# Designs tried in a protein design chat: VHH binders against NH(3)-dependent NAD(+) synthetase (nadE). Part 14

Target 1, 296 residues: NH(3)-dependent NAD(+) synthetase (nadE), of Coprothermobacter proteolyticus (b5y8q4)
Amino acid sequence: MNTAMEETQRIEQFLRKALVSERKHGYLIGVSGGLDSAVVLKLLVQAVGKENVLGLILPDRDTEKKSTTLARSLLEQEKVPYKVISMTPLLRHLGVYKDMPLFLLPTRGLKESIVRRFYNDYTKKLNKPVFFAQWEEPPTQLPYFYEGIAYYRIKHRVRMATLYYYAEKNDYLLVGCTNLSERLIGFYVKYGDDVCDVAPIAHLYKTEVRQLSEYLSVPEDIRNRPPSPDLIPGITDEYSLGINYETLDQILAGLEEGKTAEDLKQLFPADIVELVINQVKFTQKLEGKPYMLKRA
Below, E stands for the ipSAE of ESMFold2; O stands for the ipSAE of OpenDDE; V2 stands for 0.75 times the mean of E and O plus 0.25 times the DockQ between their complexes.

## First folded at step 4 (VHH; framework vhh_sonelokimab_d1)

Design b3 (from s04 with D56G S57Y; at its last look DockQ between E and O 0.64; V2 from the best seeds 0.00; counts 0 for: pae E 21.4 > 2)
Fold by OpenDDE, look of step 4:
Structure b3 (fold): chain B 296 residues (1-296), chain A 124 residues (1-124)
Amino acid sequence: as target 1 above (296 residues)
Amino acid sequence: DVQLVESGGGLVQPGGSLRLSCAASGRTFSEYAVGWFRQAPGKEREFIGAISYSGGYTYYAVSEKGRFTISRDNSKNTLYLQMNSLRPEDTAVYYCAAEPGWYSLEDSSQYDYWGQGTLVTVSS
């Protein structure tokens, strides 16, 4: 990566150019209270001015209050106009909350504990982190396994639809906040949070995004927060992935540099290396195209 | 849900001052931007101003020319409107409104919750 300053300038120029090329006048951004959206928001404001940015906070029933608070605080600090739109009514209408009845649990703490218990059980039975296992048939029937997958995926998808509605309503480009680490291993929801017009940090590893966050003076309370999609109570990125981003990014960077699996296994646990390599290969095959016949 | 109740309205002479209050119910008042609107008889509802959820930012309609000041006390779940140098044309029902975001503040449709209003009459 370039220096934080150089990279910031590069991204800002990229963002300005995109508006001109697409003949748009502004950006719409979903702000979650997480690091990635915070970094992107800062970059947008610097690139095109606060008057040309619209933020959306899209919480649902499971969203931590702190996330919304941080998002609001950041938007206010940047003097960016924003809307808060609850996704709960739509998700409720779809029956999402009934399919995974967390509502039967009286406290968030209990919800988190129960969810983590299930995840731990899944991990043991699957012999791999849940995220990596969701792409294949489980060896045994797992209670609420598919319901859980559907549960968090639909949240990203309804948010995506909402974001585009407001982007189009304002004749703005939708900016995405997915980073390179997530993209390489497929740690996003297809036709969900991966869908955007412009992806300003898609080329940066999570660890690089952290570096930029410091340079851009992202608030510490955002920077120090554990990465989480905030879709299911108690589930952070680490729970899903079974590894931290520091390790993941080192493996990914090693692959980028041309290191072999054997080389990497000297530096990292063999099972993790294999898991990541296989996932990267799998992700490369994942295209936004349906299964189709070739033209005769 | 947030309930809003305005108070402090009444009769005042031209040049006088009046302070309106808006009391909010519930525990989520501090999460909303809140604003003031007014509607005179036979006229459309007009925006006066708004204050951000934290109280750190205010926005006023140009027509107010600094005569009106909006403040809030989140510890008391209360919004205030200080009106100075009142004129007969300020006669209207004044409404408190709450918005979950900070967008298009002059647009009444952006606000989710409204009070019933309080009447202010400016007359000699």
Scores: ipSAE 0.805, ipTM 0.916, lowest interface PAE 0.6, mean pLDDT 94
Fold by ESMFold2, look of step 4:
Structure b3 (fold): chain B 296 residues (1-296), chain A 124 residues (1-124)
Amino acid sequence: as target 1 above (296 residues)
Amino acid sequence: DVQLVESGGGLVQPGGSLRLSCAASGRTFSEYAVGWFRQAPGKEREFIGAISYSGGYTYYAVSEKGRFTISRDNSKNTLYLQMNSLRPEDTAVYYCAAEPGWYSLEDSSQYDYWGQGTLVTVSS
């Protein structure tokens, strides 16, 4: 990554160019109270001005109140217009919350503990962290395994649909907040948080986004939060991955530089290196479109 | 999700002062930007001003130079409108409203939560 100043300038020009090229008036951004969207929001304000940015906060029943509070505080500090739109009524009508009956647990702390217990059991029985195992058929029945997958994925898709509705209603481009670390290992939901018109930090590792956040003066209470989509109680990015971003990004950067698996195993645990390398290869081969017959 | 109740309206003489209050229940005002509107008989709702979540920033309609002051007390979930130098044309029903964003503040259609209003009559 260039210096934070140089990289900010590059991203700002990219954002301005996209508006001109697409003949749009501004950007729509989902603001989660997490690091990536905070960085992107700061970049948008600097690039195109606060009057040309519209924020959306999309909480649901399982969203921590702190996430909404931080998102709102940041948008107000930046003087960006925004709306808070709860996804809970739609998700309830779809039946999503019945599939994961967390409402029976009286506190968020208990919800988090129970969810983490299931995730730990999945990790043990699948012999790898849940993120990497989700593509495999379990060797035994795992309670709530597929319900849990559907639970978190549908929330991303409902958010995506809502974000595009507001982007199109305002004739704005939808900006995405996915970073390079997530892209390389497939840590996104197909037709969910991977969908946007413009992706200004898609070339930056998560650790580089953290560096940029300091330069951009993102509030410390946002910067110090563990990365999380905040869709399932107790599940952060690193909990689902079983790898911290510092380790992940060093392995990914090593691969970008041409280091071999043997090179990386001298620096990191062999099983982690293999897990990451195999996931990167798997992600590279994913198709983002339906299988189709060719016209005869 | 939030209930808003205005109070403090009444009859006042020209040149007088009046303070309106807006009490919130359900969710706290600290989660919303909050504004004041008024509606005179036969007219559309008119934006008066708004205050940020934190109370650190206020924004007033251009026409309301220095006569009105908006403040908030998040510990009491209340919003205040201090009106000075009142004139007969200030006669209206005054509403508080909650809307989660700056720079859409003037657009009454963007506010999801409204009080029932409090009548202010400035006698001629």
Scores: ipSAE 0.000, ipTM 0.122, lowest interface PAE 21.4, mean pLDDT 83
ESMFold2 (binder alone), look of step 4: mean pLDDT 78; pTM 0.808

Design b4 (from s04 with S104D Q110E; at its last look DockQ between E and O 0.90; V2 from the best seeds 0.00; counts 0 for: pae E 3.0 > 2)
Fold by ESMFold2-Fast, scan of step 5:
Structure b4 (fold): chain B 296 residues (1-296), chain A 124 residues (1-124)
Amino acid sequence: as target 1 above (296 residues)
Amino acid sequence: DVQLVESGGGLVQPGGSLRLSCAASGRTFSEYAVGWFRQAPGKEREFIGAISYSGDSTYYAVSEKGRFTISRDNSKNTLYLQMNSLRPEDTAVYYCAAEPGWYDLEDSSEYDYWGQGTLVTVSS
């Protein structure tokens, strides 16, 4: 990417231009307490002013308390208006929590321990990280596989619907916080957290978003947190992917530069390179949905 | 879950001062913004001011002209409204109310939890 200063200026101009083009006066953003939404929030405030930004914090039963605390603290520091809306009542009414009755467990640590045991068992049976196996025919002996997939995906889609409701109610554009690393491997929920009107960091790798966060003075408490979708207790991005972002981004950037699989296998474990390349190819097919018949 | 109880109301002479307290029960009070509203007989509920969950931000209705100050002590789960230079037209039932965000603070419908109110009478 350009220098952090140059890239920040470029993104600010992009955000202002989008408002003019769409004849809107502001942006609605979901703030998670994670790095990506923190960076986007600061970019919005610098581009269009705090009075033209509305934040939503959308926690549910499984959200870490620290995530909500950090999101609230950042919004207050930036003096951005915000609402906190629990997703728990709606998810409970839909029956989502019946598939994961973790409320019976007395502590967060115990919930995380149980979830990770299940996840590790799945990883062993799939012979690959669970994330990469979700679009393949599941092995016959994986109990609760489809319930687990439905459990986390519904959370992003309910969040998306809530964000659009408030964006349209205020006549604002919905901004997204998805980065390039996530986009290229499909680490998002289709028709959930990938849905937005404007995506100001979708051209930046996760490691580049970290550089931008330092330049923008994102609080260290947020910058130093392990990335997590915060959908299931104990499951971080790197736990789900089985790969850290440093390695992932180097492979992705290498592919962008025209390096072959053979070139990359000289620099990184062959199994990791193959997983990433196959996932990039698969993700390109996801962008072709819905399937539509061409006119005769 | 926040339960709010106002206290400190009573009769005060014009030009006098009064400090209202709002005691919160429940561990989550420190996660809420809190506002003060008042309602005089025959009038709609009127916004006075609000303070953020941390106490770092305050927002006041312009009509107070610096006479009222809101503060909070999260260690005591208590919100305060300091009222100075009181006038007969300040006579009302005063309510504290809590909301988890910091948005549209003058709209009473944004507040999830309300106290039962404390009566302030400004009269000779």
Scores: ipSAE 0.465, ipTM 0.803, lowest interface PAE 2.3, mean pLDDT 86
Fold by ESMFold2, look of step 4:
Structure b4 (fold): chain B 296 residues (1-296), chain A 124 residues (1-124)
Amino acid sequence: as target 1 above (296 residues)
Amino acid sequence: DVQLVESGGGLVQPGGSLRLSCAASGRTFSEYAVGWFRQAPGKEREFIGAISYSGDSTYYAVSEKGRFTISRDNSKNTLYLQMNSLRPEDTAVYYCAAEPGWYDLEDSSEYDYWGQGTLVTVSS
């Protein structure tokens, strides 16, 4: 990454050029209360002005109240217009909440504890963190395993549909907030949070986005939060991955520089290095979906 | 879910002042932006102004030239409309309304909760 100042200027120019090229007047952004969307929001305001940005806050029943509070506070500080639209009625009508009966638990703390207990059990039985295991056929029936995957992924897709509806309704471009770390290991939901018209931080590792956040004066309350999609109680990015982003990004950057698995195992635990390398290779195979025949 | 009750309306002479209150009950009033609207007899509802959930931002209809001021006190779950230099054409029923965002503030359809209204009459 260039210096934070140079990179900010480069991204701002990119954002301005995209509007001109697409003949659009503004950007639609989902603001989660997390780091990546806060960085992108700051970049949008600096690039095209607050009057040309519309924010959406899209909570559901399981969204932590702090996430919505931080998102609202940031949008007000940046003086960006925004809507708050609950996803709960749509998810309820689809039957999503019935398949994961967390509503039977009286407090969020209890929901988080029980969800984490299931995740720990999955990790033990699958011998790897749940994120990496989600594409494997488990050797035995795991309670709520596939229901949990569907529960998690449908929320991203409902959000994506809502985001595009408002982007198109306003004749705006949808900006995405996926970073390079997420792209390389597939830490996104296909046809969910990976879909957008413009992806201004897709070339930056998570740790580089964090550096940019400091330069852009993103509030400490947001910068210090553990990264989380906030879709299932108690589950953060690093909980799901079993690896912190500093370690992940160093391995990914090493691979970009041409380091071998042997080189990386001298610096990081061998099992973690293998897990990351195998996931990067697996993610590469996911590119170019759907499967298509070549024209005869 | 928010319930809103306006108060402070009444009869006032031209040139006078009134301060309307909008008291809120229910969950999380402090999470809502609140707008003021009015409706004179035989006329369509008219947007006056709005204040953000925190109170840090206000927005007023273009037609208002600083005669009206909106403020809020989240510790009391109350919003105020200070009206000065009142004229007979200000005679109307005044409503407060709540919206969870800060978007398209003049469009009454963006507001989820409405008060019952309070009558302000400006006459000699």
Scores: ipSAE 0.420, ipTM 0.789, lowest interface PAE 3.0, mean pLDDT 88
Fold by OpenDDE, look of step 4:
Structure b4 (fold): chain B 296 residues (1-296), chain A 124 residues (1-124)
Amino acid sequence: as target 1 above (296 residues)
Amino acid sequence: DVQLVESGGGLVQPGGSLRLSCAASGRTFSEYAVGWFRQAPGKEREFIGAISYSGDSTYYAVSEKGRFTISRDNSKNTLYLQMNSLRPEDTAVYYCAAEPGWYDLEDSSEYDYWGQGTLVTVSS
């Protein structure tokens, strides 16, 4: 990566150019209270001015209050106009909350504990972190496994639809906040949070995004939060992936540099290296296209 | 849910001052931007001004010409409207409203919660 300053300038120029090229007047951004959206928001404001940015906070029943608070605070600090739209009514209407009846649990703490218990059980039975296992048939029947997958995926998808509605309503580009680490291993929801017009940090590893966050003076309370999609109570990125971003990014960077699996296994646990390599290969095959016949 | 109740309305002479209050119920008042609207008989509801959730930002309609000041006390779950140099044309029912965001503040449809209103009459 370039220096934080150079990279910031590069991204800002990119953002300005995109508006001109697409003949749009501004950007719409979903702000989650997490690091990635915070970094992107800062970059947008610097690039095109606060008057040309609209933020959306899209919480649902499972969203931590702190996330919304941080998102609001950041938007206020940047003097960016924003809307808060609850996704709960739509998700409720779809029956999402009934399919995974966390509502039967009286406290968030209990919800988190139970969810983590299930995840731990899954991990043991699957012999791999849940995220990596969701793409294949489980060796045994797991209670609420598919319901859980559907549960968090639909949240990203309804948010995506909502974001585009407001982007189009305002004749704005939708900016995405997915980073390179997530993209390479497929740590996003297809036709969900991966869908955008412009992806300003898609070329940066998570660890690089952290570096930029410091340079851009992202609030510490955002920077110090564990990475989390905030879709299921108690589930952070670490729980889903089974590894931290520091390790992941080192492996990914090693692959980028041309290191072999054997080289990497000298530096990292063999099972983790294999897991990441296989996932990267799998992700590369993931196309935004349905299964189709070739033209005769 | 947030309930809003306006108070402080009444009869005042031209040139006089009046302070309106809006009391909010619930524990989420501090999460909302809140604003003031008014509606005169036979006229459309018009925006007066709004204050952000933190109180750090305010926005006023151009027509106010500095006569009106909006403030809030989150510890008391209360919104205020200080009105000075009142005129007969200021006669209206005044409403407080709450918006979860900070967007298009002059559009009443952006506000999720409304009070019942309080009548202000400016007359000699």
Scores: ipSAE 0.837, ipTM 0.930, lowest interface PAE 0.5, mean pLDDT 94
ESMFold2 (binder alone), look of step 4: mean pLDDT 78; pTM 0.814

Design b5 (from s04 with S104W; at its last look DockQ between E and O 0.44; V2 from the best seeds 0.00; counts 0 for: banned pattern WYW H102, pae E 16.4 > 2)
Fold by OpenDDE, look of step 4:
Formats: sequence, structure tokens, C-alpha cells
Structure b5 (fold): chain B 296 residues (1-296), chain A 124 residues (1-124)
Amino acid sequence: as target 1 above (296 residues)
Amino acid sequence: DVQLVESGGGLVQPGGSLRLSCAASGRTFSEYAVGWFRQAPGKEREFIGAISYSGDSTYYAVSEKGRFTISRDNSKNTLYLQMNSLRPEDTAVYYCAAEPGWYWLEDSSQYDYWGQGTLVTVSS
């Protein structure tokens, strides 16, 4: 990895060049209150100026209030224009909340507890973290399993649609905030948060993004938050993955360096190594295109 | 939903001062950026200025040379417009508006909520 300074400069140049090449006037960014979007926002402002950046905060019913607050605070600090648009009405209209009746629970704490209970049960029955199992048929019927998947995926997709609407309305490029760790294992929603015109940190591991965040003086309250998509109460990235990003990135980096599965199993639990390797392979096969027939 | 009600309008002499208030209903006022617009007869609505949700940031579209000051009190759910050194050309209906963000402040279409307006007449 380049130094934080060098990498910052590289990314900034990349961002500036993209605008010129695409003949657009600025960038639109979804700001979640998380680390990745914060880093990207900082990079955008440095690269093209705050006047050429538009932020959107797109909370829904399940979004933690703190996330919205942090996003707003960051945007205000950077003096970037932003809009807050609730996704709740659209999701409600689609019936999403009826399919996952978390609203029956009176407190967020209870929602979190119940969701985690289900996840733990899933993990036990699947014998792997839920994230790694979501692309295969469960060995047994799991209550709300598919509903849960649909529940969080649709949120990313409606957000994506909204982001592009505002990007196009303003003749802006949509910037993505997915990092390399997420991309390699497919920890994104297809045709959701993966969809963008420009992905400035897609080449950086999560741990590298953390380093960059320090260099860019991202607020500590953002940096210290557990990574979370904030789509389902109580579910963090690491909870879904069953491993922390430090371990994940080490495995991924090892693979990139040409280390074998056996080599990695000397350093990390064998089951985790296998899960990650299989997931990476799976992700590579599914990248970007639907199944299609060849011309006869 | 937020309801906005302007008050404080009236007749004032040139060079005089006037303070407008905008009272917001509900408990979400502190989550909105709020601003002031005005519309004179036969003219388009024009942006005066806005203040961020926290009150830490203000933006004014026109150089008023310090004549106009926008402030807010979230504890009272109230937006203020202090107008000094008023001129006949300041005669207009003044509107308060609210939006959930801080986005293209001069564009009236970006504001979700509007008051009914209060008339300010500057005349000798």
C-alpha cells in the first residue's frame, strides 16, 4: 500500500479525471454515517471541492438515529450540500415492513435482540455465518430467512435508485463507497450499493480504508463505530461475517499474494479460510452479468 | 409534517427595523434547515437566507451588508429574521420554509414546508 498521503493524492487525481472524462459537473454520494462514506466524502471534497459534491442521507425506519446524526454532522462540517430523504414511505408502500413485522416490537433493543436470536439460530443450523450461506438453499426451513434477505436487499436497491435519480437530475456522477474487502467476498447487494459510476476506494481493503480515515481526519465518532450496513437492527458487518475485517483482510491479502489455502490454514482457522476462499470464487463467477445464452 | 406560521410583518418607515418570526409546529423543527423567502407583487419569489438545523451555519443569497440576520431557537421551535435599514424595495410577503437537509438553498423547490407568509411594507 502506498502511504496514506500518496494514496490520497492518487485517488483525488482519479476523481478529478473521472469528472473530466465523463463530462459531468460533480459527484453525488450517499452518506450513511459509516466510515467508508465518510472517507469517500472527504476525498471528494478534497478532489473537486465541496461545491461540486451533493450528499444524500437516506434513512428508513430501521436506521439508527445516530447514523443520520453523524452523516449530517459530517456533511455540515465539510459544508457539502445534502438532502435527507426517508426511504420509509417507499418501503412501506412495497409492503416490506409487513413481511418482517419488527414493528410489533416496541423498542429497538427488543428488535435487535430478536434479530440476533434468529441469526444465531440460523448460524447454528447452517453451520456457517449467515452471510456465507445466503446464496445456497438452507438444509432446513428457516423462519423469515428469505424474507430477511429480501428485506435488507430492497433497502439498498431503493437507495440506489434514489441516488441515481438525484445524480442524473444534477448531471453528476454517482460515487460508490464499496471497498475491496466487500467486493472480493460479495458483501454488497447486487444492483444495490454496488452500482455506481465511480468507485474511489474499491481497491482498498477495509483496514486500509481505516488507515486512510485517520489520515483524512474523519471524526472519531465515525471511526470508532462498528461497521454496519444499518439495514437490520442489531446486525453488524462482523456479526454477519463471523470474522473481523482484520482477519478477513489478512486472508484476502494472502490470497492476492499467492498464498495457498494450506498456507493460510497455518495462520487462520481452517474453516474460516475455506469459507472465504469459496466465497471469493463464488463472487468472481457472479460478477456483473445475468445468466445469458450465447447466440446460436 | 411541519407547519410554519410567520408573524411580525407590518408597516415600517424607510430606515426602520423589523423582526419576523416563524413558529413551527411539532417536535422535529430542530431536524430541519429553515430559511426565508420573499415575494413582491409581480415579482418572482426570491431567496433571502437560510440557517442550518443546528443553527451553526447561515447562508445569505444577497449581500445585504449586514442588514438581514437569520437566527433560530430550537427550544422554541422558532425561526427569526432581523431586518435593519429597511428600504421600500424590501416591501414583500415574507415566507419561511423548511427542508430536511442543506441542499441548493436558493431553490424554493427544495423546501418541503412553507408558511402562509407575512406582509412587510416599507413606506414613508
Scores: ipSAE 0.477, ipTM 0.786, lowest interface PAE 1.1, mean pLDDT 92
Fold by ESMFold2, look of step 4:
Structure b5 (fold): chain B 296 residues (1-296), chain A 124 residues (1-124)
Amino acid sequence: as target 1 above (296 residues)
Amino acid sequence: DVQLVESGGGLVQPGGSLRLSCAASGRTFSEYAVGWFRQAPGKEREFIGAISYSGDSTYYAVSEKGRFTISRDNSKNTLYLQMNSLRPEDTAVYYCAAEPGWYWLEDSSQYDYWGQGTLVTVSS
């Protein structure tokens, strides 16, 4: 990555050029209260002005109140117009909440504890962190395993549909907040949070996004939060991955520089290196396009 | 739907003060972008200022120059505008406006819900 100043200037030019090329007047952004969307929001305001940015906060029943509070506070500080739209009625109508009957538990603390117990049990039985295990069929039936996958992924897709509805209603481009670390290991939901018109930080590792957040003066209480999609109680990125982003990004950067698996195993636990390398290779096989027959 | 009713207008001498109220029914103000506007005869509606849903932040039009204070009481579904040091140029019909879910709206066309207005006349 260039210096934070140089990189910010490059991203701002990219954002301005995209509006001209697409003949649009502004950007729509989903603001989660997390680091990546906060960085992108700051970049948008600097690039095109607050009057040309619209924010959406899209909580559902399982969204932590702190996430919504931080998202609102940031949008108010930046003076960006925004809406808060609960996804709960849509998800309830689809029956999503019946698939994971967390409504039977009286407190968020208990919901988080139970969810973490299931994740820990899955990790033990699959002998790897749940994110990496989702691509394997479990050797025995695990309660709520596939229901949990569907529960997690449908929330991203409902949010994607809502984001595009408001982007198109306002004749704005949808900006995405996925970073390079997430792209390389497939830490996104196909046809969910990976879909956007413009992706201004998709070339930056998570740790580089953190560096930009300091330069852009993202509030400390956002910068210090553990990264989380905030869709399932108690589950952060690093909990699901079983790897912190510093370690993940160092392995990914080493691979970019041409280091071998053997080189990396001198620096990091062998099991972690193998998990990351195998996941990168698996993700490289995915193009995100449907399988298609060629015209004869 | 929401209904908005302004009150507190009237005749006041230059240098005087007035407090306007905006009462809402049908929904709580905590779920709305909420602001004050005014319209002098023959002029377009002018943005005065807005307040965040929590009341923690206010935003004022630069031309207001610090004479007006916006506050809200979400328990009473009421928005307030305290106007001090009134001048004849402040003579206008004053409106409160609301739009569900959108905050920090300066453009009057973005608000669908308006009160009927309360007249403030500042005269010698």
Scores: ipSAE 0.000, ipTM 0.221, lowest interface PAE 16.4, mean pLDDT 83
ESMFold2 (binder alone), look of step 4: mean pLDDT 77; pTM 0.792

